# VH-VL binders against q0atu2: the designs that were tried, part 188

Target 1, 119 residues: q0atu2
Amino acid sequence: MLDKKARIRTSREYRNVFEKGKRLSGRFLIIYYVENALDNNRFGFITNKKIGMAVIRNRIKRQLRAIVREYQGQVKNKHDIVLVARAGIGKSSFEGMEKDYIAIMKKAGLFARNANKID

## First folded at step 8 (VH-VL)

Design uc59 (framework fv_recibokibart)
Fold by ESMFold2-Fast, scan of step 8:
Structure uc59 (fold): chain C 119 residues (1-119), chain A 121 residues (1-121), chain B 108 residues (1-108)
Amino acid sequence: as target 1 above (119 residues)
Amino acid sequence: QVQLVQSGAEVKKPGASVKVSCKASGYTFTGYYMHWAKQAPGQGLEWIGEINPKSGGENYNQKFQGRVTMTRDTSISTAYMELSRLRSDDTAVYYCARDKYYWEEPYFDYWGQGTLVTVSS
Amino acid sequence: QIVLTQSPGTLSLSPGERATLSCRASQSVESYYLHWYQQKPGQAPRLWIYGASSRATGIPDRFSGSGSGTDFTLTISRLEPEDFATYYCQQYGDSPLTFGQGTKLEIK
């Protein structure tokens, strides 16, 4: 579970990341990201109707939060990051989403060369 | 209504730089990402990168990293792509094209007319 | 990167005939991220089919797109003179964005 202070909550905050940030597309995820003026990272999660039924979208959101939490120690501090699930994500495995997340974060320069999972 | 108008043809020497412009009209310039693509004579299209016109945040195809810079001027709704240290294989038509970022519409619905850049000695 | 291979490279047909253009991806691409553009000599590409099967605004219904996974097809049921152009497929499913090399549809 992510701490409240580590979550992007309002539509205005999401819009700020979309408007001011960069983006990188992976196979199952797009990340939008921007440096913030805070002492911590914040994460947002978006699933849309093209992914599938509400039960699938809710499962994907929970799995993405779990992935983000496991790797939060590897993320460069002071960033707002929004994960947008892509249309194909419902066909992916948990491992597939995790691999995509790591690859995108490394490409963005937001992640260490070697991913170190929090255990 | 929607229109992307690019600057005119350029002829450059190897080692020079070139800056191509793309002026947007008929829509909210900051509401769409702007992309650039290259098409060498008789060849297909190659994606160069993208810029967020609101922030200036850019991402490049790794093949072009280090030689390409994208910028924009929101006061005149214009995006720019600059290529430095030009080589003969940079001879191509360069296109700008838009896509929407508030929600994913991952296709280029409008393109500029293209700018021919010729690099020759 | 995902490589898109189009076939044939050149397709020579007469008006009134059916055209079938292939685009094969080196890796699976969700249909939502596979698009086709038409380009005529001296002109910019124009969005033709998006999401594998949706016609862009103003595109005649003789054009249809289909496919999933690694194999996608653009079909023109009955060629008109204005349809002779180069068609490019594009994937937006993975970075970097890539295009096929194009199929030139020319008059026989």
Scores: ipSAE 0.211, ipTM 0.763, lowest interface PAE 4.3, mean pLDDT 88

Design uc6 (framework fv_recibokibart)
Fold by ESMFold2-Fast, scan of step 8:
Structure uc6 (fold): chain C 119 residues (1-119), chain A 121 residues (1-121), chain B 108 residues (1-108)
Amino acid sequence: as target 1 above (119 residues)
Amino acid sequence: QVQLVQSGAEVKKPGASVKVSCKASGYTFTRYYMHWAKQAPGQGLEWIGEINPKSGGENYNQKFQGRVTMTRDTSISTAYMELSRLRSDDTAVYYCARDKYYWEELYFDYWGQGTLVTVSS
Amino acid sequence: QIVLTQSPGTLSLSPGERATLSCRASQSVESYYLHWYQQKPGQAPRLWIYGASSRATGIPDRFSGSGSGTDFTLTISRLEPEDFATYYCQQYGDSPLTFGQGTKLEIK
């Protein structure tokens, strides 16, 4: 159940991120983010009715969790981050959501730099 | 009655700093983000950045990153924008504006009256 | 960043005429995140239309907004003297937030 540690689950925890954090808007995502006092990062996911039907919202949530998991090693230590899906996300491809996530995390300064290069 | 009241006009030399204030009244100050925007003479509006008044958490347009600092004082419901290392192209009217705390249908429903900052030798 | 281009830059008309103001985005913007503001000389901008088509409180029904994707329009069906002002479109779809350069509506 280690993966549960990486998830924001309660309304109170979400509210703390919104109240104490800052935000950044992307094409398909808004992130709210704040440093935490834990030993790991935690992620929350919000999908609204404006995205579309439940089947679309469920697909988006699964795809966002997969993207976050793939890039979790690049995220700076000890942050609570809430991803809010925007109205246009339902028309996006998986690659489009992935590119937006990478772009917004870089703009927010949340991706750690890797100094080593392979060539 | 919601009001955003800004500080008065400033005249500064190149290289100086300016700090503009925006005093909020008629609503709960910490429930709305505060934004700042710039309007140079004869030009359109340009977004500078935003601050969460409850936490002080801020995000800036990268064009102004390193020269702008946004702060607030919740005891007097006042937001501040400080712009450093002023250049002649910083001559503009600066506006504060509020938007909703939450993420849906974000728009600027109330604006301050504007503060003219003139940068000249 | 998303660039908003407004046309025409200046529109000279008389009271009673119809005005059509265009806002074109360099990238697609969800209609929920496109807004219009009215600004008169010496005054702050005022929210006029939000979410491409919703009139802000107190805005007369002669004003309507429409559009989706990259092309948005503000229409004034029958100009009144108080409508002569500069109108700015704005997107909240991607950071940084951006505004158009404005369309100035002036009396002919």
Scores: ipSAE 0.456, ipTM 0.843, lowest interface PAE 2.7, mean pLDDT 89

Design uc60 (framework fv_recibokibart)
Fold by ESMFold2-Fast, scan of step 8:
Structure uc60 (fold): chain C 119 residues (1-119), chain A 121 residues (1-121), chain B 108 residues (1-108)
Amino acid sequence: as target 1 above (119 residues)
Amino acid sequence: QVQLVQSGAEVKKPGASVKVSCKASGYTFTGYYMHWAKQAPGQGLEWIGEINPKSGGENYNQKFQGRVTMTRDTSISTAYMELSRLRSDDTAVYYCARDKYYWEELFFDYWGQGTLVTVSS
Amino acid sequence: QIVLTQSPGTLSLSPGERATLSCRASQSVESYYLHWYQQKPGQAPRLWIYGASSRATGIPDRFSGSGSGTDFTLTISRLEPEDFATYYCQQYGDSPLTFGQGTKLEIK
């Protein structure tokens, strides 16, 4: 679960990220991101009907939140980041989504250090 | 109707910089991302990067990172691409193209006419 | 990055014939993010087919797109003189965005 202050909740906050931010397309995810004036990062999650039925979209949202939480400490501070799930994500494994998230965050220059799974 | 009109052909020496413009009309300039692509003679298209005209936020293909800069001027609905430290293999036609700023069916529906940049000693 | 390979490089046909143009991706691309552009000499590319199979506005129904995964096809059922051009496939499935090298459709 992500802390309340680490979540983008309102339509105004989502709109701010889309309008003021940059974007980067990955295999299963598009991220929109912008530096914020806060002392922490905030994450938003969007799924649409191209992914599949509500059961699939809800599973994807839960899995994306889990991935974001796992790698939260590696994300450069003071950013608002919205993850938009792409068509095809519903057919991916959890590991496939995780790999794509790491790849796009690295490409965007948003990781303060390498994102590695810690044993 | 939608139009993207680019600046005229340029001839540059190796090591120089070139700045290509793309003037938009017929739509809300800040409602669409602007992309740039390179087409060398006899080759296919190569994506250079994109800019959000509303914010100025940009993302570049890593191949061009460090040599390319994308900017815009919303008062005249114009996007710019500047390429520095020019090499002979930068000789190409450069195109601007627009794309929706939301995540739905991303594609390049309108393109500029292209700008030929020739780099020769 | 995803590499798109188009074949043949040049396709020589006569008006009235069927043309089949191939685009093969080095890794799977969701069909929603595979597009085709037409380009004539001295002109900019023009959006032709988007999402593998949807015709762009104004594109004649003799053009059809199909495919999924790594294999995509653009078919022209009955060539008209104005159809002779270079066609490029493009993926928006992963950054960096990439294009194929093009198939030049020329008169026999």
Scores: ipSAE 0.646, ipTM 0.873, lowest interface PAE 1.6, mean pLDDT 90

Design uc61 (framework fv_recibokibart)
Fold by ESMFold2-Fast, scan of step 8:
Structure uc61 (fold): chain C 119 residues (1-119), chain A 121 residues (1-121), chain B 108 residues (1-108)
Amino acid sequence: as target 1 above (119 residues)
Amino acid sequence: QVQLVQSGAEVKKPGASVKVSCKASGYTFTGYYMHWAKQAPGQGLEWIGEINPKSGGENYNQKFQGRVTMTRDTSISTAYMELSRLRSDDTAVYYCARDKYYWEELPFDYWGQGTLVTVSS
Amino acid sequence: QIVLTQSPGTLSLSPGERATLSCRASQSVESYYLHWYQQKPGQAPRLWIYGASSRATGIPDRFSGSGSGTDFTLTISRLEPEDFATYYCQQYGDSPLTFGQGTKLEIK
């Protein structure tokens, strides 16, 4: 879904975001975020056992990637952002997760001016 | 062995600022978020905000936004909360409390002893 | 924000009796994010029950927590003198983090 270049993959990269970043909690998501020295944004996703069984965790991870991809162009450039799914997200609708993501990104000041432009 | 030790009581005039400290010991200071909470006399607890001691990244309850600043000094494992433009309703005991970083959403497992701030005219 | 309402505000009981403390949320809270703290006069709060039902380290078996959704309960099966304190529930499920107003458990 996301370009390889736009994904956080290694434990070291995740650790850097957690240690250096800010965090902001929504209803179903926590984001950890920090400005990077690259020319692009990178996203990471964490769905651990507090959410539920593997089938639920895998579904949530796919849905979060889809949401991030949809709003990718509205995110301020040069940030590493990790999305951590919270307990209860498995009972949320896709629209519920999407609304939480938009709200938390706006509150963090991570959506660029003219966010929500129509294509 | 884990301890959070806060600075002593303060008496301030309306309009002044107060800076409360919280010195951590017995654990890796930069491994845990630090939170601050307010408790007015005879009232319950109110969350003020949090700071990541590693990065200095902070996040505040909207009610205190614009008047509160959280900082830390990693060389002495100490977190600070500064509250400006003090009003009479800022009279309270202020607590620091520890929380995990990462996806470990744990409760506040250790608290400071509290700092009484009195705003008098 | 999620408002937590604790009841009763004050509960007067004798040692040996059973205590039941209620915490009701204005919106559903995942049990994983509902915690209880004990506070004695002049002291800082202390973690007592986390995730609605898990006792913190060193907390006696007479304490139990339960509940889900909007209704949570802290139960003390047989009060000891050291149990008389104020108990606060907390939700960590939504920002801002919020606490209940407390239930003061007092003798007689």
Scores: ipSAE 0.225, ipTM 0.764, lowest interface PAE 3.6, mean pLDDT 88

Design uc62 (framework fv_recibokibart)
Fold by ESMFold2-Fast, scan of step 8:
Structure uc62 (fold): chain C 119 residues (1-119), chain A 121 residues (1-121), chain B 108 residues (1-108)
Amino acid sequence: as target 1 above (119 residues)
Amino acid sequence: QVQLVQSGAEVKKPGASVKVSCKASGYTFTGYYMHWAKQAPGQGLEWIGEINPKSGGENYNQKFQGRVTMTRDTSISTAYMELSRLRSDDTAVYYCARDKYYWEELHFDYWGQGTLVTVSS
Amino acid sequence: QIVLTQSPGTLSLSPGERATLSCRASQSVESYYLHWYQQKPGQAPRLWIYGASSRATGIPDRFSGSGSGTDFTLTISRLEPEDFATYYCQQYGDSPLTFGQGTKLEIK
């Protein structure tokens, strides 16, 4: 789904985002985010048992990665962003998750104006 | 054991700024987010914003954006909320409150005692 | 923003009676993110019920919370004199965080 370069992979990298960043709560997502010193954006994804069974959590992670990939071109460069799925996300549609992602990224000031999404 | 102690009451004139402090003790200051809330006389609570004490990263309620600034000093475990260009409707008790760092257990488990700010000419 | 509407605004009852306090949300709120706070005059709010139904530490079992979606309820099965206070619901489901305007529980 996302290139390895665009993924937050280690516990230390996740911890760095939480410790150095800030957060914003959306309906189905909480994002933790911080500007990085790299030439690209990196994304992390967290799901927990409040969401539902493993099958549901795996579907949610897959769908979130697809959404992030689709809108990569709109995200201001040089950010590490962790998406934490909230309990209600398990009952949401793909469209609902997508709309919440767009809304929260706009509220956070992370979407660049006139940027194209990656299809 | 956990305690949040706020600065004392302030009387300010319209147009002035006020800076309220909230000193934390009994826990790791940088392990919890700090929030601020407003309560006008005889009214309910209104959320102002939050700050990550570890980084200083903050997010504000858009209603207060442009007039509020949240900061902290980790060396003395103290959070600050500064409100500028004061108006009469800023007269209120201001509270700090502690919240979990991570997405689990997000609620205000401990509150400061409140700071009364009176804006009058 | 999510608007929380509490009813009634004032509830006048006597000790020993049952109290039911309502909180309605303008949009669905996951129960994990709906909380109740108690506030007495001159005091800071205190966490009372979190996640719609979990009692905070030290809260008597006569207090119970319930609800899901847009409708939440705080119930006091048998009022004690110390229970007369203002109760606020809060949602942590979507930024900005919001509180209801409160239900004042007063002695009849």
Scores: ipSAE 0.703, ipTM 0.888, lowest interface PAE 1.3, mean pLDDT 91

Design uc63 (framework fv_recibokibart)
Fold by ESMFold2-Fast, scan of step 8:
Structure uc63 (fold): chain C 119 residues (1-119), chain A 121 residues (1-121), chain B 108 residues (1-108)
Amino acid sequence: as target 1 above (119 residues)
Amino acid sequence: QVQLVQSGAEVKKPGASVKVSCKASGYTFTGYYMHWAKQAPGQGLEWIGEINPKSGGENYNQKFQGRVTMTRDTSISTAYMELSRLRSDDTAVYYCARDKYYWEELYFDVWGQGTLVTVSS
Amino acid sequence: QIVLTQSPGTLSLSPGERATLSCRASQSVESYYLHWYQQKPGQAPRLWIYGASSRATGIPDRFSGSGSGTDFTLTISRLEPEDFATYYCQQYGDSPLTFGQGTKLEIK
């Protein structure tokens, strides 16, 4: 789980990221991101009906939160980042989503150091 | 009438820089991302990058990273692409194209007419 | 990067014939993010089919797109003289965005 302070929660905060930020498209995810004036990173998550039914969308949100939590230490501080799940994400494995997240974050220059895992 | 109108043809020497403009009309300039693409003579299209006209936030294809800079001027609804340290293989027609602000409708529905940049000695 | 390979490179046909243009991706691409553009000499590309199968505004119904995964097809059921052009497929499924090398449809 992500701490309350690490979450983008209001529609106004989401609009701020979209309007002030930049974006990068990955295979299963699009990220929108902007530097913030806080002492920490904040993450938002969007799943839409193109992904599938509510049970699938809810599973995807849980899995994305778990991935973000796992790699939060590698993310450059003071960013607001919104992850938008793409239509194909429902067909992906957890590993596939994780790899896409790492690849996008590296391409965006948002990882302060390499993310490594043994398992 | 929705239009993207680009600046005229340029001839440059190797090592120089070129700055191409793309003026938008007939729609809300800040409601769409602006992209740039390259088409070398007799070749296909290659994506260069994109800019958020509202913020100026940009992302580039890594192949052009370090040589390309995208900017915009919202007061005149114009986007710019500057390519530096020009090489002979930068000779191409450069296009601007728009796509939607959000993650829906991610396709290039309107294109500029293209700007021919010739790099020769 | 996802590589899009179009075949044939050149397709020579006569008006009235059926044209079938192929686009193959090196990795799976969701159909929502596979698009086709038409380009005539000296002109900018024009959006033709988006999301693999949706016709852009004003595109005649003789044009149809299909496909999923790695295999996509643009079909013209009965060629008209104005259809002779180069067609490019494009993916928006992964950055960097990429285009195929094009299929040139020419008069026999």
Scores: ipSAE 0.504, ipTM 0.860, lowest interface PAE 2.3, mean pLDDT 90

Design uc64 (framework fv_recibokibart)
Fold by ESMFold2-Fast, scan of step 8:
Structure uc64 (fold): chain C 119 residues (1-119), chain A 121 residues (1-121), chain B 108 residues (1-108)
Amino acid sequence: as target 1 above (119 residues)
Amino acid sequence: QVQLVQSGAEVKKPGASVKVSCKASGYTFTGYYMHWAKQAPGQGLEWIGEINPKSGGENYNQKFQGRVTMTRDTSISTAYMELSRLRSDDTAVYYCARDKYYWEELYFDYWGQGTLVTVSS
Amino acid sequence: QIVLTQSPGTLSLSPGERATLSCRASQSVDSYYLHWYQQKPGQAPRLWIYGASSRATGIPDRFSGSGSGTDFTLTISRLEPEDFATYYCQQYGDSPLTFGQGTKLEIK
């Protein structure tokens, strides 16, 4: 549910975030992030086989996109952010993933302090 | 032959700054994050922060935020940690350690030998 | 932050005995991100077990790691003289990264 312009699309764009960015680990997510030269934020999502079968990985990707969309108004503009799902994410609830996302974005300085869900 | 070689022991007065170096060899310097950790006498290890040697992007433990600065020089494969406004409880051995760039191999497989920093009047 | 509590603080045993070292986390930690390091006096820590149960290169098979959630264990089946050292658990499951306070394994 993210606009096309808000998605990291190519291997080259993902590589740019990893090479030029910095990193922060959360309970269920690792983020790699860098300021971009655009007028908007872009998000990438990575799931790997340690999470579980394709059905589980696809569910996780959909849920992470929904979480990112819901809190997009809290994110400081002009960033490329890649969310890498950690092995344990498959056992987490939607609320658990949401809490972890908010926590790591705040730690990274990408959210306002005490950021709340935007309606 | 991976090696991380740190600078020698330092003795500093309270209020001074110290800059410790960690020279990497035997691998692609920019392929691994570099971390720093503190070990006070008789105590366990405490994580200070990490730096991406390729970009210089850093993240610090909030406990050290405002007093620590991590940098690197890719031309000599060396990482630096500078700690400012030193106090007696900064007396410790400081270690650098490497960690894989990507998310699947997140552990410290090689460590520097440590640098003793003593803060006394 | 996740607090790792190691017990006992000091474990006094003789060569040939079995050692069991505990590491308890204040919050659940994915086992892939729970590691153990060995440190001898005057030396840097050395990676010993990664991902709760995988031995690092060169580590003897008398060492085994286990656990999940909040409870992790390092076991040495039959102590050798060179095994007497301090062992630290570490979590890479949440920033800031944290270590336990260590279990010192000493000769009785």
Scores: ipSAE 0.577, ipTM 0.869, lowest interface PAE 2.0, mean pLDDT 90

Design uc65 (framework fv_recibokibart)
Fold by ESMFold2-Fast, scan of step 8:
Structure uc65 (fold): chain C 119 residues (1-119), chain A 121 residues (1-121), chain B 108 residues (1-108)
Amino acid sequence: as target 1 above (119 residues)
Amino acid sequence: QVQLVQSGAEVKKPGASVKVSCKASGYTFTGYYMHWAKQAPGQGLEWIGEINPKSGGENYNQKFQGRVTMTRDTSISTAYMELSRLRSDDTAVYYCARDKYYWEELYFDYWGQGTLVTVSS
Amino acid sequence: QIVLTQSPGTLSLSPGERATLSCRASQSVEDYYLHWYQQKPGQAPRLWIYGASSRATGIPDRFSGSGSGTDFTLTISRLEPEDFATYYCQQYGDSPLTFGQGTKLEIK
């Protein structure tokens, strides 16, 4: 589970990431990301109806939170990052989502250099 | 009406830099990402990168990383693409194009007219 | 990166005929992220079909898009003289964004 402090919670905070940040598209995820003025990273998660029914969207959110939590220590500090699940994610395995997350975070330059060794 | 108007044709020597502009009108400039694409003579399109006009945040295609810089000036609704250390294979028409910064409308609905950059020794 | 291969490279047909243009992806692309653009000589590309099957504003209903996975098709049911142009497919499914090499539709 992700710590409360590591979660983007309000619509204003999400809007801040979209407006002030930058974007990178992966196979199953789009990330929007911006450096914050805090001492920690915060993550947000968005799913939409193109993914599928509520049961699928809820599963995807749980799995994405688990992935983010697992790799939390490898993310460069002081970032707000919003993960937007793409339409095809509902057909992906957990491992497929994990691989896409790692790939997109590396492409964005958001993983610390030592994190690349474990990939 | 939405319009993207690019700067005029440029002729440059190898090793020089070129800076192409794209002036937006008819919409909220900061509401859309701006992209740049390359089209060599008689060839297809190649994506160069994108910029968030509101923040200046940018991401580039790795093929152009280190030679391309994207900027913008929100006071005049203009995006810029600068390509450095020009080579003969940089000869191409360069296009700007917009898309939404939210995830629903990820396609290029409006394009600039193109800027021909010729690199000749 | 995802490579998009369009076939044929050139398609020679007469007005009134049916055209079928193919776009094949090197790996699966969700249909929402596959788009088609039309380009005429000396002009910028124009959005034609987005999300594999949705016509852009003002595009005649003789144009239709279909496909999923790795195989996508643009169909023109009855060619008009103004339809002769180059058509490019594009994926927005994975960075870097990529385009096909184009299919040139020319008068026979």
Scores: ipSAE 0.481, ipTM 0.855, lowest interface PAE 2.3, mean pLDDT 90

Design uc66 (framework fv_recibokibart)
Fold by ESMFold2-Fast, scan of step 8:
Structure uc66 (fold): chain C 119 residues (1-119), chain A 121 residues (1-121), chain B 108 residues (1-108)
Amino acid sequence: as target 1 above (119 residues)
Amino acid sequence: QVQLVQSGAEVKKPGASVKVSCKASGYTFTGYYMHWAKQAPGQGLEWIGEINPKSGGENYNQKFQGRVTMTRDTSISTAYMELSRLRSDDTAVYYCARDKYYWEELYFDYWGQGTLVTVSS
Amino acid sequence: QIVLTQSPGTLSLSPGERATLSCRASQSVETYYLHWYQQKPGQAPRLWIYGASSRATGIPDRFSGSGSGTDFTLTISRLEPEDFATYYCQQYGDSPLTFGQGTKLEIK
C-alpha cells in the first residue's frame, strides 16, 4: 500500500498533472507526469468502465499500487505521476502490468537507477 | 471550423536544420495534444512525437530522439517541429495532427495540409 | 513496436463492387485503439474509422470497420468513384504509435 503522502488525492491535483505534464502511452497504461515542488513522489490511479466491472477495476487499482510501491525506490524524486489503466489491462497478468510499468517509466526517463530485467 | 495550417515547402542541404510550423484555429489550442508524422515519397506514415501545448511537455519516437525538437507558442496558437542534421532520407511530407489529451479520444481527428521538405545536395 | 501489415497493397476494382481491406497486427491491439484514415494524392490523411468500428463524422454508411485482436478489416459495401484512395490503419495501443503501409484502391 502507498502512504497517504505518496498519493494524489484531489481533482485539482489530478488536473494539474494532466494540464502541466507530459504523456506516454504503454500497452496497458498511460502515464501523465510532471515534476513537483515537494520532497517526495506522488502517484494517482485512474480506471474506467472500458476495463470491466467494479470488482475488476478495484483489483487493477490494488495491483498497480503494489507495483508502484515495489519500484518506488527507482523513481526519480519530486514527481507527480498519474497512471491511467487502458482497456486491455483487465486481460493482463500481474507480470504483464509490471513489465509495462517498467518499460514506460524507463522510456519516460523516470527511473533514476537501472531497473531489473523485465522478464 | 477547426483548421491546422502548416508552413510552406522547404529545400535544405544535408546537415542543415528545418523548422516546420502548424498554426491552429477554431478551437482551444491548449486543450489538445499536437502530433507530428512523416511520410516519405510513396511510403506510409511514421509517427515522430507529441507535445502538450499547455506545458510544452514532449515525447518523441526513439527513432527521431536527439534530432527532433517540438515547441509551441501559445500567443499565436502555433506548434513547431525542428529536425536537425538532415539526411536524404528525411525528404518527406511532414504533417501535424491534433489529439485530445483526454485518454478516451486517442485518434487524429484533424490534420494539417502537410509541408514538403526536400533534402538534396 | 507493433507492426501493422495491410493487404492487399493495391486493390483494383470498379465502382459498384465491394471492397475488403485487411490490417494485421504483430501483437494484439484493443479495438478502442485501432483507427483507419483515408488519403488522396496531394492531401492530408483524414480520420475515417476510429475504435475499429465507429465511423467518423460525415463518413457514409457504406463504410464499416470490424475486427479484434490482431485482425482488422475495413469494408466498403458498394464503391463510389470518390472512394478510390489509399487507406491506412493505425494503432494507438502501444508507443511508438504506428501505421500500416497502406492499401491503395484504384479503378480497374
Scores: ipSAE 0.553, ipTM 0.861, lowest interface PAE 2.0, mean pLDDT 90

